# Ledger of designs, part 10: VH-VL binders against q9ybr6

Target 1, 148 residues: q9ybr6
Amino acid sequence: MSGSVLDEEAEKLMDYDYLLEKLYKKVPPKSGTSEYRIPEPQIIRIGSQTVIRNFREIAQALKRDPKLVARYLQKELATAASYEEESGQLILNVKVSRKVVNQFLQLFMKTYVRCPTCGSIDTKLLRQERAYMLKCEACGAEQPVKPI

## First folded at step 1 (VH-VL)

Design s08 (framework fv_satralizumab)
Fold by ESMFold2-Fast, scan of step 1:
Structure s08 (fold): chain C 148 residues (1-148), chain A 120 residues (1-120), chain B 107 residues (1-107)
Amino acid sequence: as target 1 above (148 residues)
Amino acid sequence: QVQLQESGPGLVKPSETLSLTCAVSGYSISSDYAWSWVRQPPGEGLEWIGFIYYSGSTNYNPSLQGRVTISRDNSKNTLYLQMNSLRAEDTAVYYCARLGDYFEYAFDIWGEGTLVTVSS
Amino acid sequence: DIQMTQSPSSLSASVGDSVTITCQASQDISNYLNWYQQKPGKAPELLIYYASNLETGVPSRFSGSGSGTDFTFTISSLEAEDAATYYCQQYDNLPLTFGQGTKVEIE
C-alpha cells in the first residue's frame, strides 16, 4: 500500500534502536555502496528535527526530483518531512544521524538510480500507477522497481 | 592510529588575528567526520568553537561566529583556525578534535592542545 | 543555548570509594550526552557516549545513566589514577555545550 497520509506516530521522535534495526534490515553489516559518490549530508539538529541543508544538491547529484528523494526518506524513517524549495533544505521530524541518512541515500541510489545490469547512473525513473520503471540510457535495460 | 597535533604562535597581541594549525595523521580529513576546535581558558571549562565537516561545510558557535573561520587543506591533511580581533579573554589552550555522528557524536580523538596567550 | 550544570563542583574521596557526579540539562536532550575525563595538563578523553555507552578501552568501573534532563556518572571503585576533572557535554542542539566540570581529588 502506497499513500502520502502519515499517522501520528510519524510526528514522534523515533527510537534510535528502532532506526538502527530498520537500517540493518536494508544494509548488511560492513557492506557499503561506495561505487558512486554523492554529496555528504550537511546536517544541523534543532530540537527533535534533523535539517539536511544541502538536500537539493544531493537530489541533483542523484538526478532525481528532491520531492521523490524526500518521500523516500520520509517512508524509510517513518516520519514527517518538509522540503523547502526556496532554501533547498529538507526538514525531518525525527532525530537521526548523518550516518543513517547517508546510508538510506546510498540505498536510494542503488535501488532507484544505478542500473543493475551495467552499473551506470545515467538512468531515468518513470513513475507508473503501481510501479516505477528504471530505464538505463547507457545499456538500454529496463527494470521495474518497488514504488516509493 | 589517528593523531592530531596543534601548533601556533603562543603569544599574540590584542586586536591581532590568531592563526592555528592542526596536523592530522592516520586518517583523511576529507573522508568522514567533523573536525572541530575547542578551547579552554586556564583553570576554566571547555568551550566549543566550531567545526568543519569532511565535505567542507562549517558551523560556528554563535558567540564567536563573527570572529572565527575554520578551514582545511586536504592535500596537507591539515585544519586551520583563524580568529580575528583577539582580546585578553581569548587566552586559552586551543584543541583540535574529531567529532563523530549523533549516536557517537562525541569528541573521540583530541590533539595535545596549544596554549595561546593574548597579552601586550 | 542548552546549559549544562554539574554537581558537585568538586569532591574528595578515598581509593575504593564509589563516587557519583550529576549533570542537568536546561531542556530535554534525550540520551545525547557524553562524559569526558581530563587529567592535569592533558587533553580531555572520552569515557561515555550516548549517556550510557562505554567507550572502547575505558575501564568498566566507569558508567553513565539517565535520560532527558538528569544524568549520572559513576565510578564504582575509585583508583588513584582517577583524580581528574570530569565534564558532561550535550549534542542534542548546536552550539555544543559542556558542563562546568567536577574536580575529583583523592585523599
Scores: ipSAE 0.005, ipTM 0.516, lowest interface PAE 15.2, mean pLDDT 83

Design s09 (framework fv_satralizumab)
Fold by ESMFold2-Fast, scan of step 1:
Structure s09 (fold): chain C 148 residues (1-148), chain A 121 residues (1-121), chain B 107 residues (1-107)
Amino acid sequence: as target 1 above (148 residues)
Amino acid sequence: QVQLQESGPGLVKPSETLSLTCAVSGYSISSGYYWSWVRQPPGEGLEWIGFIYHSGSTNYNPSLQGRVTISRDNSKNTLYLQMNSLRAEDTAVYYCARDSSGWYEVYFDLWGEGTLVTVSS
Amino acid sequence: DIQMTQSPSSLSASVGDSVTITCQASQDIGNYLNWYQQKPGKAPELLIYDASNLETGVPSRFSGSGSGTDFTFTISSLEAEDAATYYCQQYDSLPWTFGQGTKVEIE
């Protein structure tokens, strides 16, 4: 005896949102990112899906390939994602809030875009064997980062 | 819409240098991605030749014995492949391809149509 | 260099069949593997990247799985237009290397 598949999925989505909000509160709130701003995600919910309508614009602001950012979100949210080339939107097969999406985009920027030495976003990701290398074009610093 | 189009001589003698061109439209080759050359002998599999990164850095397949040079002209948005010491075994369809990852992973999401190069006397 | 070995080298199957192709790496490559489809006279087309991710615009009947040294590519319900040669490719280390290809023919 167990719940239906729909009941289990609804409980999972609620637990997931609760967990992410709890994680957000554990990380001290900041005054925002005055130095560099990611466009606000334009989110539409359709059934169990979350659609980010301006995803291509967000990826461009991050200066990364939309498919890389999509794969990062797919992995972090443990869900299926589909990037639509023609419309530039991302479809996530999970219910997530704009707040949660923005938190992961900020984490992506911190990990894969922003130089930890000088704070510049003028950086590149290079693949070297099994590692990603984040190279800063402003200060020249190089740092290995976790593969996606 | 990004497109890659190869062009070349078709027939080359062993004493000549192979020179291939890949015209890129819809995206600036200096703005991102790895840009690769891949070849395929008739009826055989694929062999990666080398790449040029958007910064200008290059890397080549060691199996080509240093016979290959990949370069670019940013003002013409064009990639080039030069190969010397040609042998009949270098007869192949040559493709240029873009690594869709931009800066992190190698997967060729966009290919030119390919250009056949025959090495013969 | 990392050697990629595909199995089988060729197969014949009927429309509607499930088809499985395997790819073995000579050393652990994590999940750094792609799958391509090449139809006669055409350039290869990316189907699966990073072992299991479906490329945009590719039909959902194609899937990939595996990690380390053993990888699987599956077509869940074969269609006539799937007659092609399929290649795996590793990108764990330079030089990038491809499997020898698996030719899929429709009976």
Scores: ipSAE 0.000, ipTM 0.471, lowest interface PAE 19.1, mean pLDDT 81

Design s10 (framework fv_satralizumab)
Fold by ESMFold2-Fast, scan of step 1:
Structure s10 (fold): chain C 148 residues (1-148), chain A 121 residues (1-121), chain B 107 residues (1-107)
Amino acid sequence: as target 1 above (148 residues)
Amino acid sequence: QVQLQESGPGLVKPSETLSLTCAVSGYSISSDYYWSWVRQPPGEGLEWIGFIYHSGSTNYNPSLQGRVTISRDNSKNTLYLQMNSLRAEDTAVYYCARHYDILTGYSFDYWGEGTLVTVSS
Amino acid sequence: DIQMTQSPSSLSASVGDSVTITCQASQDISNYLNWYQQKPGKAPELLIYDASNLETGVPSRFSGSGSGTDFTFTISSLEAEDAATYYCQQYDNLPLTFGQGTKVEIE
């Protein structure tokens, strides 16, 4: 009998070492603290699923659309995700720790929110056909960033 | 201008392993996008095989899982497809293609010209 | 898996005719549907993305509409160069799936 691709991918992503390898490729193990802090993810585990109960509040703190942040996590964790607009919760079809979720959210902020020129979080992400431009509202710098 | 070019052996025997290469020019495969393989048996429709995201994450069509590996070499800007236990039904034109995010717009915006793989003895 | 059912399987029409192809998803995919054109011996080419948006460089005689489960692709004034097979494709969920294709032949 064959299992689903999502079940096999979820098992692979439950591997702590696999997730750490992905994080190490993006950010060095030694890291400093940020001045601006996003809300800590409020995690509920239900079977093989991870539910982030305060996801809408986290997206608002990041000043980005919740669906955009959800797609980023879906891609990085290689799992299915469902954003519930009524409750503001995100359901991930993988077992993942609060620490790992928080690390990817910090990486999202570094890549898609914080201005690399002045460090301001007062930025806009502008979509131009096949590319994203990060525009700083504080210093006016514009920088291309990878699509989510 | 982004260009993708597939290459492969053309003829493969049943039960052997297929190895295909997709050379990408005009864009770095490590910087953005999903990079997929799609196949088309002669006279039939399109079937998605799987992708690799620029981070290295992969996902495969359940109908082919266990037989397929997609990988890349960032230094050569090249994508690879390996498929084992080939059958006559795997005869198809194989394409590599780039696509954008699931939620945010384009899918399969650039395609290679395809490479025909025939599985026969 | 999301099944994409495309109709008709083939059609024959004359230059100047208006032709319509439909595509039905087995579940709600919002507007996450693309349309492709494939000419004989060539790779598919994107025509319409997000159900109704015309890709850059594609002639305005091509259009798409619909949302949810029912989608329509129209060529308003058929030209000889439009002889091809057309495919719908959903990208709401994995695996990515295509319709079976509609062959458009010119009389």
Scores: ipSAE 0.006, ipTM 0.495, lowest interface PAE 14.2, mean pLDDT 81

Design s11 (framework fv_satralizumab)
Fold by ESMFold2-Fast, scan of step 1:
Parts: structure tokens; sequence; C-alpha cells
Structure s11 (fold): chain C 148 residues (1-148), chain A 120 residues (1-120), chain B 107 residues (1-107)
């Protein structure tokens, strides 16, 4: 009695090959010239969980609410996630590699942080009823992005 | 002030089970951190045994071949270590510790250690 | 498992000397390295975390540097109270592993 069939299926879906294929289907290869460094995720695995120990620092570097970034990872990894406000850690109820976490954080930055017009990270994400609006503080461009 | 205090039998016989206790004061073990056990054979270096995260999840050193269980009693604010099938090479000082394995300035605390001798 | 190798295994120095200890990881561990001090008969104490950050209350004569596989721990001006064994420890992967220790003796 190691849990339901759906729980076992979720664990299977967290295999590296599956997650990597899912990520590449969402992020086609593109040439780019600008780089922005977020802190490298500090990860430790505990049982079936992955803990991102410096998650608050990563969210601060992205200039986004930690709970928003946590919800994004929860949805993309199809797992439960718990953000601990006191410690700043994120607990993911799945075994996932540092490489895969980095790739989803880069996808988050591309979709919800970086201006597609000028490449600036100096942006604000404004909540709308059925969409987010990404507003660039550098060039003034505004565009809708998919809600999390 | 956070304090950890180990206690145990001092002497155990080969093939018996070791049971150690770590009493914690000044911080609730269910509120945060990694709660670890580390051992040190006389005159040798440190070996990590395992930890229990404040959530209750555990992880153990594979070198101990599944002989170890770490548990807790939140109502007593106490950590436990059990190790079965003891051998002479399990003779060591056993420490419990509160640790943080992330970035940032969080304090760790160690107990003073308890010597366990495995002999007939 | 990640193997941690320290050098030297022991050294003797005088008060006021500068002492350097190295630690080498068998694979890239980024900056996920701590340094501990253990005095005879006592539990280890954390001195340096994340390879180069000084723990609160630890004297400024202690410092750490390095990333990847090669790490250095330095005591810039040795004091008599610094006689101890020093351990590096990686927390990049489980199981957590320690170096074999470096014993620092005062002449």
Amino acid sequence: as target 1 above (148 residues)
Amino acid sequence: QVQLQESGPGLVKPSETLSLTCAVSGYSISSGYYWSWVRQPPGEGLEWIGFIYYSGDTNYNPSLQGRVTISRDNSKNTLYLQMNSLRAEDTAVYYCAREYYGSGELFDYWGEGTLVTVSS
Amino acid sequence: DIQMTQSPSSLSASVGDSVTITCQASQDISNYLNWYQQKPGKAPELLIYDASNLETGVPSRFSGSGSGTDFTFTISSLEAEDAATYYCQQYYNLPLTFGQGTKVEIE
C-alpha cells in the first residue's frame, strides 16, 4: 500500500526523460544574445521530496512573489509544493534534478519576467481577471501572458 | 537558547539494537531545520548517519545498509536513533545536531555526544 | 558518494603564523561546502558555510575560499585556542560526506 495508482503515475511522470521532453516542447530552441543570472538552486533531496533551500533568493532575483513562482513550479511539475515563509525554502513533493529545476526557472523568466520586445528584466507582472499583463519599465511595452 | 542532549546505554553487545535519545530544548523540532545524527569512532573522523527533516521525512547514509531508523516525538521535543545488528565497528561517539543545509546565516547546534561501546 | 580529501593530515605552527588547509572534492560541488572546528573532547562547531561565509560569532582570522572541486581554509594569525582538528563537509549530494580532518597543533 504505497499509495494510489495516480500517485504512482505522478512519480513516473517526474522521470527525467519525461520532464525534459515536456520542457522542450514548451520552449523551442531560440538564439539569444542577452543573459541574466539567477542564483543557482541549492537542492537537497529528502525521501521523495526535493527542497530548494535558497528559493526566496531566487524569487527575489526574478523580482516576483515567491508564492507565484512556487505555483508555477507546482503546475509545471504536476506536484504539490509548499513555500516556507520563515526559512524561504520550497518543498516539492517529487524527485527532480537541479537541471530540470533550472530549466523551468529559465522558462518562468522568459515567460513572466523578460520583456519580449527589448529583453529587459525590469518588468512588472499585473494581475488581470483572466490573464497577466507583462509591463516593461524600460521600453514601455505591454503584453498579455498566460495565467499561472 | 537551543540545547541538545544525547543519552544512551554506553555499552551494547554485538548483534543487539542500539537506542539513543536526543532531548531538545529552546526550539520545537517540528518548526524547522534538519535534525541529524553523526558519529565518530575513537580517534577517527566524522560519519553522517542520517537526518529527519522537521516535516518528518528521513534520509539515511547507505553505508549503514538499512540498519538505522531515525524518529521523533514532537510532544516530548525529542529525537531517537535506533541501529540494529551492532558490530564492534559501530563503537563511536554519537552526536545529534540541528543543521541547515541552505544558503544564509542560520545557526547550527550540536549535542555534547554520547559514547557507545560495542563489546561482549 | 562524493569523496572529500584534506591536506595536510596534520600540521604544527606557532602563534601568529598563517595556516592553510585544502579540501578537494571528487566531483564539482559548486560552493556547497562547510568548514568545522573540533576541539579535543568536544562537538564540532561550524566556522564557514557556503565555502566562504563566516558564521556569526566566529573570529575574522578564519576565512574560506574556492568553488567547484578545490577549496581552501585559512587562519591568518594563529591563536593558542585554535589547536583543533578541522573538517570540510559537502552538502551538494546525499550522503553528506566529511574530509578526513586536519589536526592543527601549536608549538
Scores: ipSAE 0.007, ipTM 0.571, lowest interface PAE 9.6, mean pLDDT 83

Design s12 (framework fv_satralizumab)
Fold by ESMFold2-Fast, scan of step 1:
Structure s12 (fold): chain C 148 residues (1-148), chain A 120 residues (1-120), chain B 107 residues (1-107)
Amino acid sequence: as target 1 above (148 residues)
Amino acid sequence: QVQLQESGPGLVKPSETLSLTCAVSGYSISSGYAWSWVRQPPGEGLEWIGFISYSGSTNYNPSLQGRVTISRDNSKNTLYLQMNSLRAEDTAVYYCARSLEYDYWYFDLWGEGTLVTVSS
Amino acid sequence: DIQMTQSPSSLSASVGDSVTITCQASQDISNYLNWYQQKPGKAPELLIYDASNLETGVPSRFSGSGSGTDFTFTISSLEAEDAATYYCQQYDDLPYTFGQGTKVEIE
């Protein structure tokens, strides 16, 4: 039941992201096109749980700490999550589809990884007082982002 | 071109430990998928035993009461099943199988199976 | 554990006949059900996943339908090579469980 409600909530967030995507398509992208893809999530559904088997590899592709990415998904899905360091898997205590997981990972990349000025993924996420600061190592731009 | 091949002792005595091997060719077991063991007693249906993921995580059927360990050797590209305290009721054909997931959990490739008889 | 019950346990039919096998889950499993074919002396082979999706390379005469607790597997026109035991399997919850199997014999 809770998993069904959370999936509906996630679908509403996906609808919002779709609207943002339509807006983005109307604006010329900076410096043409710079595409970067994360590995597709490899998911096992076990009862009420969703297991992301290749989570460590996804976090490495995002160039972020797996625990940070896990905290992000935990908060966005409003569920408990366990990152297993031995296996590199993330266990989410909610039934959620691969599409929803991938959409949140893409949103994480857009918000906490990709430089909005030059499109580079070569960035650092720094804790400065009360804010996270996204600093681009390619162009030097700095942007505050919402804390996780 | 991916193939799974089981091997084992054939005959095991009650209370002994069973050791089975599954050699995988054509795909690196550490690169993806989950790798499962499934058994089938003669003339009966299929029972899932457990799996080991490409990253090393395991999960086991509680019906086996903690008697099972599934492991792997990445350098040999090989899966292992160890089951202790064997009983006559553990007599079965044992299969290793590849599990393909993506919101779907199904067994898309199977070995030929190896018969294990538990008898005094 | 989720119990899977198949009906019938066995059937006999002629080439060209349409045959139907039913699988019933002891609780709601949504559409998280697969169907396998096992020919004598061989390992099982996946035919249908997620209740109704045909696996690549599997002939279109095989189909699946259903959701919740009641599922159906159909062979629209039997071929001699379809003599086998067919199993359903749920993956809504651990442990993964199979039906007892339905033996299809061809005359």
Scores: ipSAE 0.000, ipTM 0.498, lowest interface PAE 13.6, mean pLDDT 82

Design s13 (framework fv_satralizumab)
Fold by ESMFold2-Fast, scan of step 1:
Structure s13 (fold): chain C 148 residues (1-148), chain A 123 residues (1-123), chain B 107 residues (1-107)
Amino acid sequence: as target 1 above (148 residues)
Amino acid sequence: QVQLQESGPGLVKPSETLSLTCAVSGYSISSGYYWSWVRQPPGEGLEWIGFIYHSGSTNYNPSLQGRVTISRDNSKNTLYLQMNSLRAEDTAVYYCARDYTIEYSGSYYFDYWGEGTLVTVSS
Amino acid sequence: DIQMTQSPSSLSASVGDSVTITCQASQDISNYLNWYQQKPGKAPELLIYDASNLETGVPSRFSGSGSGTDFTFTISSLEAEDAATYYCQQSDNLPFTFGQGTKVEIE
């Protein structure tokens, strides 16, 4: 029996706690939106990696470039991510629960998709100088959001 | 309807490379899904070998990593399995199967299977 | 790898009986557990996916339940055609792993 197995379990546990802390700071556990639903992530895990197989469809439902959503998840999960353009899947170099992935996707939608003025998801994200500008196609409101 | 049909040599020696073919009809393998190989030694259970995604990406069971290669020919709508360093323990019925994904479910399962082809490894 | 333990390895029952098979995962797999039926000389056939969903065309006497590490498969009223080996399979993590199988014999 190898001591490395215990070390790997300890590392996984620490990663999980770290991700929960990051998620809690951004999205209250009790609160979520039920109005607009994105496709549920089709996740398969490969050792320490998490693969989102229907990532392109999720990005399309969010009306955002898959590479932008991938960059957001890479940053929030503090891990390397690889988007496979031909297959449409995203590979994350971290073991995360489906709940955690879904919560970050909901946070992305709230921050970079949903209009804070009218609640519409019919919006565009424009890169301008030193900021991203969220423009609502429904009500016309524009506001800056933090860069990804 | 979707149909899968395996074919292979039947008998191979340990010094040889196993080469199996899976002909798919009723669906274009380049259009979607994961396509897997699964084996079953006579009288025993099932072991997943690996899969290829419709894009060409592959993943293999770690127990067989380095010995197995899964590939495809989109023009022939056909999947292939190659395995080297054969042992008597590699004697099994080999199946190809489609890994169906349910949109919005977050899971998958093997919804269509070929009939299987028996491979015997012996001298 | 995730280890799947099936119980029992075999059972014998009469037509009309209720049959229960269990499957235990070595770690939490949520509801990502499928059940397959394999009749002698045939390929496996999907019966239940995601722990409790009945595949289209499969008789309603087959059912599944459970989540996490403990799962149950039930045949509510055994038919002669149900003589087969049944396998559970986890789809939570690669590599995909199967239980050892449960042989159901009808007397």
Scores: ipSAE 0.006, ipTM 0.574, lowest interface PAE 9.6, mean pLDDT 83

Design s14 (framework fv_satralizumab)
Fold by ESMFold2-Fast, scan of step 1:
Structure s14 (fold): chain C 148 residues (1-148), chain A 121 residues (1-121), chain B 107 residues (1-107)
Amino acid sequence: as target 1 above (148 residues)
Amino acid sequence: QVQLQESGPGLVKPSETLSLTCAVSGGSISSDYAWSWVRQPPGEGLEWIGFIYHSGSTNYNPSLQGRVTISRDNSKNTLYLQMNSLRAEDTAVYYCAKGYFDWELGYFDYWGEGTLVTVSS
Amino acid sequence: DIQMTQSPSSLSASVGDSVTITCQASQDISNYLNWYQQKPGKAPELLIYDASTLETGVPSRFSGSGSGTDFTFTISSLEAEDAATYYCQQYDNLPLTFGQGTKVEIE
């Protein structure tokens, strides 16, 4: 059947085959919460790196610059991050679960997107001196938020 | 509902080859998932043996020192385990199990009832 | 290989008690940990996956928490049918590895 060397090489290739099959399958991520209004992150784990394949789509749903959302995740996860403009993917240099990524994206939405006065996500984030100002385009409320 | 049923010889002699079968119903072994073998010596813990993905790719526990082969017959919806050079320490209940893997999730959601293999002369 | 160590190896408690089992990984496995229940003479059954997510149909008295290297499994109000051996299992890296098990006995 197979020797130890062949078994070892088969183990190395299996992770890649498994990842390729996941890449070509449109397996929908399970369940969002009633407060989750963004696409579910499509995660691929490669060694010690976490790749969010649909990151551009997530940022668009949040109505924020992908680089801003990437900087937020980089800071909260205390890791280096690379946003690839051509593919729309975010590469995080840390092993992190889909659950943790979802938690931080929801916290980002709560802090930097959703109006605390009316609940609308139709807002704009403006930088003023040492603070960010969240302006709601639905109700007109303005308030400072923590810098990213 | 997925069901798995193992079968085997019960008794095998040291140095011989073990052959086990796992019949799967309620789901296709070729359409998705990783199909696994796990063993448990009497009164002891669980040890993962290996799995076969629906694509046919296999992966094995290095602790078994290249003695194991997992295969399948898609037309019979059946999994197989072959283990060479059996020793008394290979005496265990052998389970087959369905592994659900979806992105970063990985768990065994359905198990067979297990089949006891005793290695004795 | 990632080694999984459970504590205690066994415990005895009464119906209605709260019991906690711990599991330590030899390296950071994020939240890639599952908990299984095995009753005598039966196959293991999945209770919790992804460290804290309860499997469908599993009673709410079971819960899991933790990340990195330290994990806990709790039964908030022990019932007679909970007498079993409980196993943690990591799926961060191959080979997949299990803890040695914790036997829960009812007094």
Scores: ipSAE 0.000, ipTM 0.487, lowest interface PAE 15.6, mean pLDDT 82

Design s15 (framework fv_satralizumab)
Fold by ESMFold2-Fast, scan of step 1:
Parts: C-alpha cells; sequence; structure tokens
Structure s15 (fold): chain C 148 residues (1-148), chain A 120 residues (1-120), chain B 107 residues (1-107)
C-alpha cells in the first residue's frame, strides 16, 4: 500500500462540496407528480433566533428567489429576517418551531407556486406594479395572487 | 487531513479564568462549519459548551450561566475558549470539534482533548 | 432543554454477539440524532448521523434506527475493538445535549 490512498481519503474529507454531496445523497429531497414535497427545513436555534440552514435549497425547490421567500416568512412571522448569500441560510429573529416554518412554506407553495388550474409547479411569479401575477408554464393560466 | 489540537493549563485555581486554545490545520476556520467546545469531567459524560460559526456568530449552553466566551483568530486559524469563575466541578477534559454546517450537524473532527484540573 | 436518556448504562458481550442500546428524547426530535463512539483515553468519534446514516469510513456492522423520541443503535457481530462508551446526541434544538453514555465491555 502507498500513501496515495490515504491522501485521497483525506482530500475527500476536507472537500466541503464532497461532504455536502454525500449528505444530500443520504437524505435527498422528495417530489411526486400529484403531491410535490419541498426539502425538510434544517433548523437550528441560536438564542431567540431561528436559522434555516438549507434555505437556498428550499427556495431552489420552490423555483423562487430566496429573498422573496424570506420576505414572505418575515411578514407571516412578524419578525426581521436576513438571508446570507455566502452560506445560503436564513436567519429569523424569532423562536419558531420547524412545524410552523414548514406550515408557512407549504402555504407559500400552495399560494405562490402551484397552479390552481392544473396543479403544476412549473410556474412563474411576475410583478405587475402593486400585485403579483402567477403564470403557469404548463397550461398557460394566469391569475393575480395576494401581495407579499 | 483536518486536525484540531487543544492546549491550556493543567491546573487552575478556583475563581480564576480558564483560557484554552484550539489550533486548526488543514482547513480555514473562516471558510465554513461550526466550531464547537465540549467537555467531559473524569469518568462522566459529555457536555456541549458552545460554538462559533464561521461567520462569527456564537451560542453557549445556558447551564454555564454566562461564564463562557468563544472566539477565534482567522489569521492564526485558532479557536479560543474563556471560562470565568472556575469551580472544582469545572474539572474536565476539554475538546474542540468541527460540526457540519449543512443538513446534519455531526461533530466529525475532534481534537485530542486537554485536561483542566480546578483545585486549590 | 431536551433530555437524552440511554439504556442500559453498561453491558458485557462476547465477540460475534449482536448488541443493542437505546436512546430516548424528552420531546420529539424527528431524526436529528447522532451516535458517537469513545474509546478509553480518546476523543469521541462520529459513527451515525441523522438517526440512521453511517458516517464515511465506519464499518457496516454499526447501524441506527428510530425517529421522534425512541432511537436504537446496534452493533452486529461485535469485534474486540468495539469496547467503548457510546453516546447519543440530539441537535434538534440548542443547547445540544448528550445521553449519559452506554459502556460496552467485551468478555
Amino acid sequence: as target 1 above (148 residues)
Amino acid sequence: QVQLQESGPGLVKPSETLSLTCAVSGYSISSGYYWSWVRQPPGEGLEWIGFIYYSGSTNYNPSLQGRVTISRDNSKNTLYLQMNSLRAEDTAVYYCARVSDYYEFGMDVWGEGTLVTVSS
Amino acid sequence: DIQMTQSPSSLSASVGDSVTITCQASQDISNYLNWYQQKPGKAPELLIYYASNLETGVPSRFSGSGSGTDFTFTISSLEAEDAATYYCQQYDNLPWTFGQGTKVEIE
């Protein structure tokens, strides 16, 4: 045996991207045709703050700008929120349970992502002055949604 | 390979302040992960002390009653622990550990630990 | 704080035996539980994360299961090198808390 095998293992363990890919593969997000599921929020609390560690991944699964989803949660929870672009996490200045966070993310998906006509998640949210318009890329339906 | 190594005094007197260091090699502490301190009294179990996130945010175990400060020096790639008002029950092996900061928070790299004895 | 209770506090078994230890959380922690192995005089080592996921480099004879408040850690076909104290740890909420440990001794 040579030292190269040990060097490869050490390099893989030091590779942050490799570790993230390994962890992601072990607990991958799930989605279905009739019921689409977003990734489970990975939450850690720091004092009175709630941190959603995988927020970028959640926003990506929702196909929405992380800042938009953050603004929605901030409004619904009546708290300040900050999105860290470097880490992809969301910091909420309130103590809130994973269950409550998940409920609001599901409500966001139902209201601002899923087409009410055909059920598709292949949609776009377009800003029109003081309102948002939800446009379905699958069936072509367009309708206004409540402001965020 | 990422390695952590603690250092500090072997003996500290009651009411004094404990100062420990943790030298990190093989990974930049400013690039990611939580960096945590854990202690273990002789013959007892593990107690989480606190952490510092790579961004500088800290959190501490309330059981330590505000006696703890965790800090870092990015230029030296080193972590620090200070604990004031030491008591005999603070006698323990002190470990620093790296914690995954995505998905699952496992402490995947540990230092060898440093024994701190609090005695008059 | 979330309290973690392990059972048993200690056990003795022979090489080749299967051993099981349990961990109970005082409240629902979903799957946010890790298992560590600590050999005498050494730092703990991560074996299992997210209740059931085997850490890289850890032998397949180690496994974890459970969710919510009740968790199980199993060593199939015990080896002499497995003599150690095993700890569960929750990370559902701060402060992070450990079980009291289970000492596994080899006969």
Scores: ipSAE 0.005, ipTM 0.542, lowest interface PAE 13.2, mean pLDDT 83

Design s16 (framework fv_satralizumab)
Fold by ESMFold2-Fast, scan of step 1:
Structure s16 (fold): chain C 148 residues (1-148), chain A 120 residues (1-120), chain B 107 residues (1-107)
Amino acid sequence: as target 1 above (148 residues)
Amino acid sequence: QVQLQESGPGLVKPSETLSLTCAVSGYSISSGYYWSWVRQPPGEGLEWIGFISYSGSTNYNPSLQGRVTISRDNSKNTLYLQMNSLRAEDTAVYYCARDQWLDTYYFDYWGEGTLVTVSS
Amino acid sequence: DIQMTQSPSSLSASVGDSVTITCQASQDISSYLNWYQQKPGKAPELLIYDASNLETGVPSRFSGSGSGTDFTFTISSLEAEDAATYYCQQYDNLPLTFGQGTKVEIE
């Protein structure tokens, strides 16, 4: 089916452009290795879904609740997500690449984990009324961050 | 469909600046993807030079940073490579290529390449 | 920079033979490896992406495997048109780096 194939390719291209536009406005293309590394996402694609098999391990490395990281990805990718507590997997109802997933996880770490004052990852995220508050356990700095 | 075509001077003298052009058709360079330059000395392997993204951000191979500039003209749908302080070892076929980001970072479309010879 | 070491540098084989090329990364790159074919005077063409996935339109005799630091590329039954240089390429980190290439000649 030539017509069906052309329609599918056009739909994929639009998805690619949309995700690339969102990602690029927040995170430049990856260059060099970060000082603190999180585990690489282990991605499996099943039909229209993207499964991150080692999601729990990634959330543990970020020192954040897996459900919070899942909500962040759901919002950034504009898709539904389901975290499976027994398996530790995250199911995203969208076709997305490892590169895009990894870059959003790096942005999450920069925004909700790493202290902007001292660079420490030893921080806590607290919900306070209309905002999230990032508190550094190393230097004591506190600052508001955008709600997820 | 998508097609890339390089052009350049063919012969450049040592210490001069190289200027190459890559004309893109079938896709708008400002609409997506990363656009790279890759070179290959005669009989040797491939070396990634750098890229420019659809939004205009650039990144360069550290081995060449300080000598290379990649730019674009969206109205002409064209990519440019400028390399300073040329020497004989810069003799190579220069390719432009589109970088597919979704599933992997691979080059899905390449130009035919343009040979640049650096000699006096 | 991540260094990619490819082996062998060249090989000769007959039509119908099975050929294997290896690629080794200087550090763990997960499955972030591509394989390209380059015929004389032509630009490279993608064959395998993400270590083991066959690009659409590429003959099934080509395959890839491996993860971490060790990768293999196999042509299960050589054809005359497979005479070319083959390159692996990592995309785990910038700068993007290629193996030095393996020249496949048909006897």
Scores: ipSAE 0.000, ipTM 0.492, lowest interface PAE 14.9, mean pLDDT 82

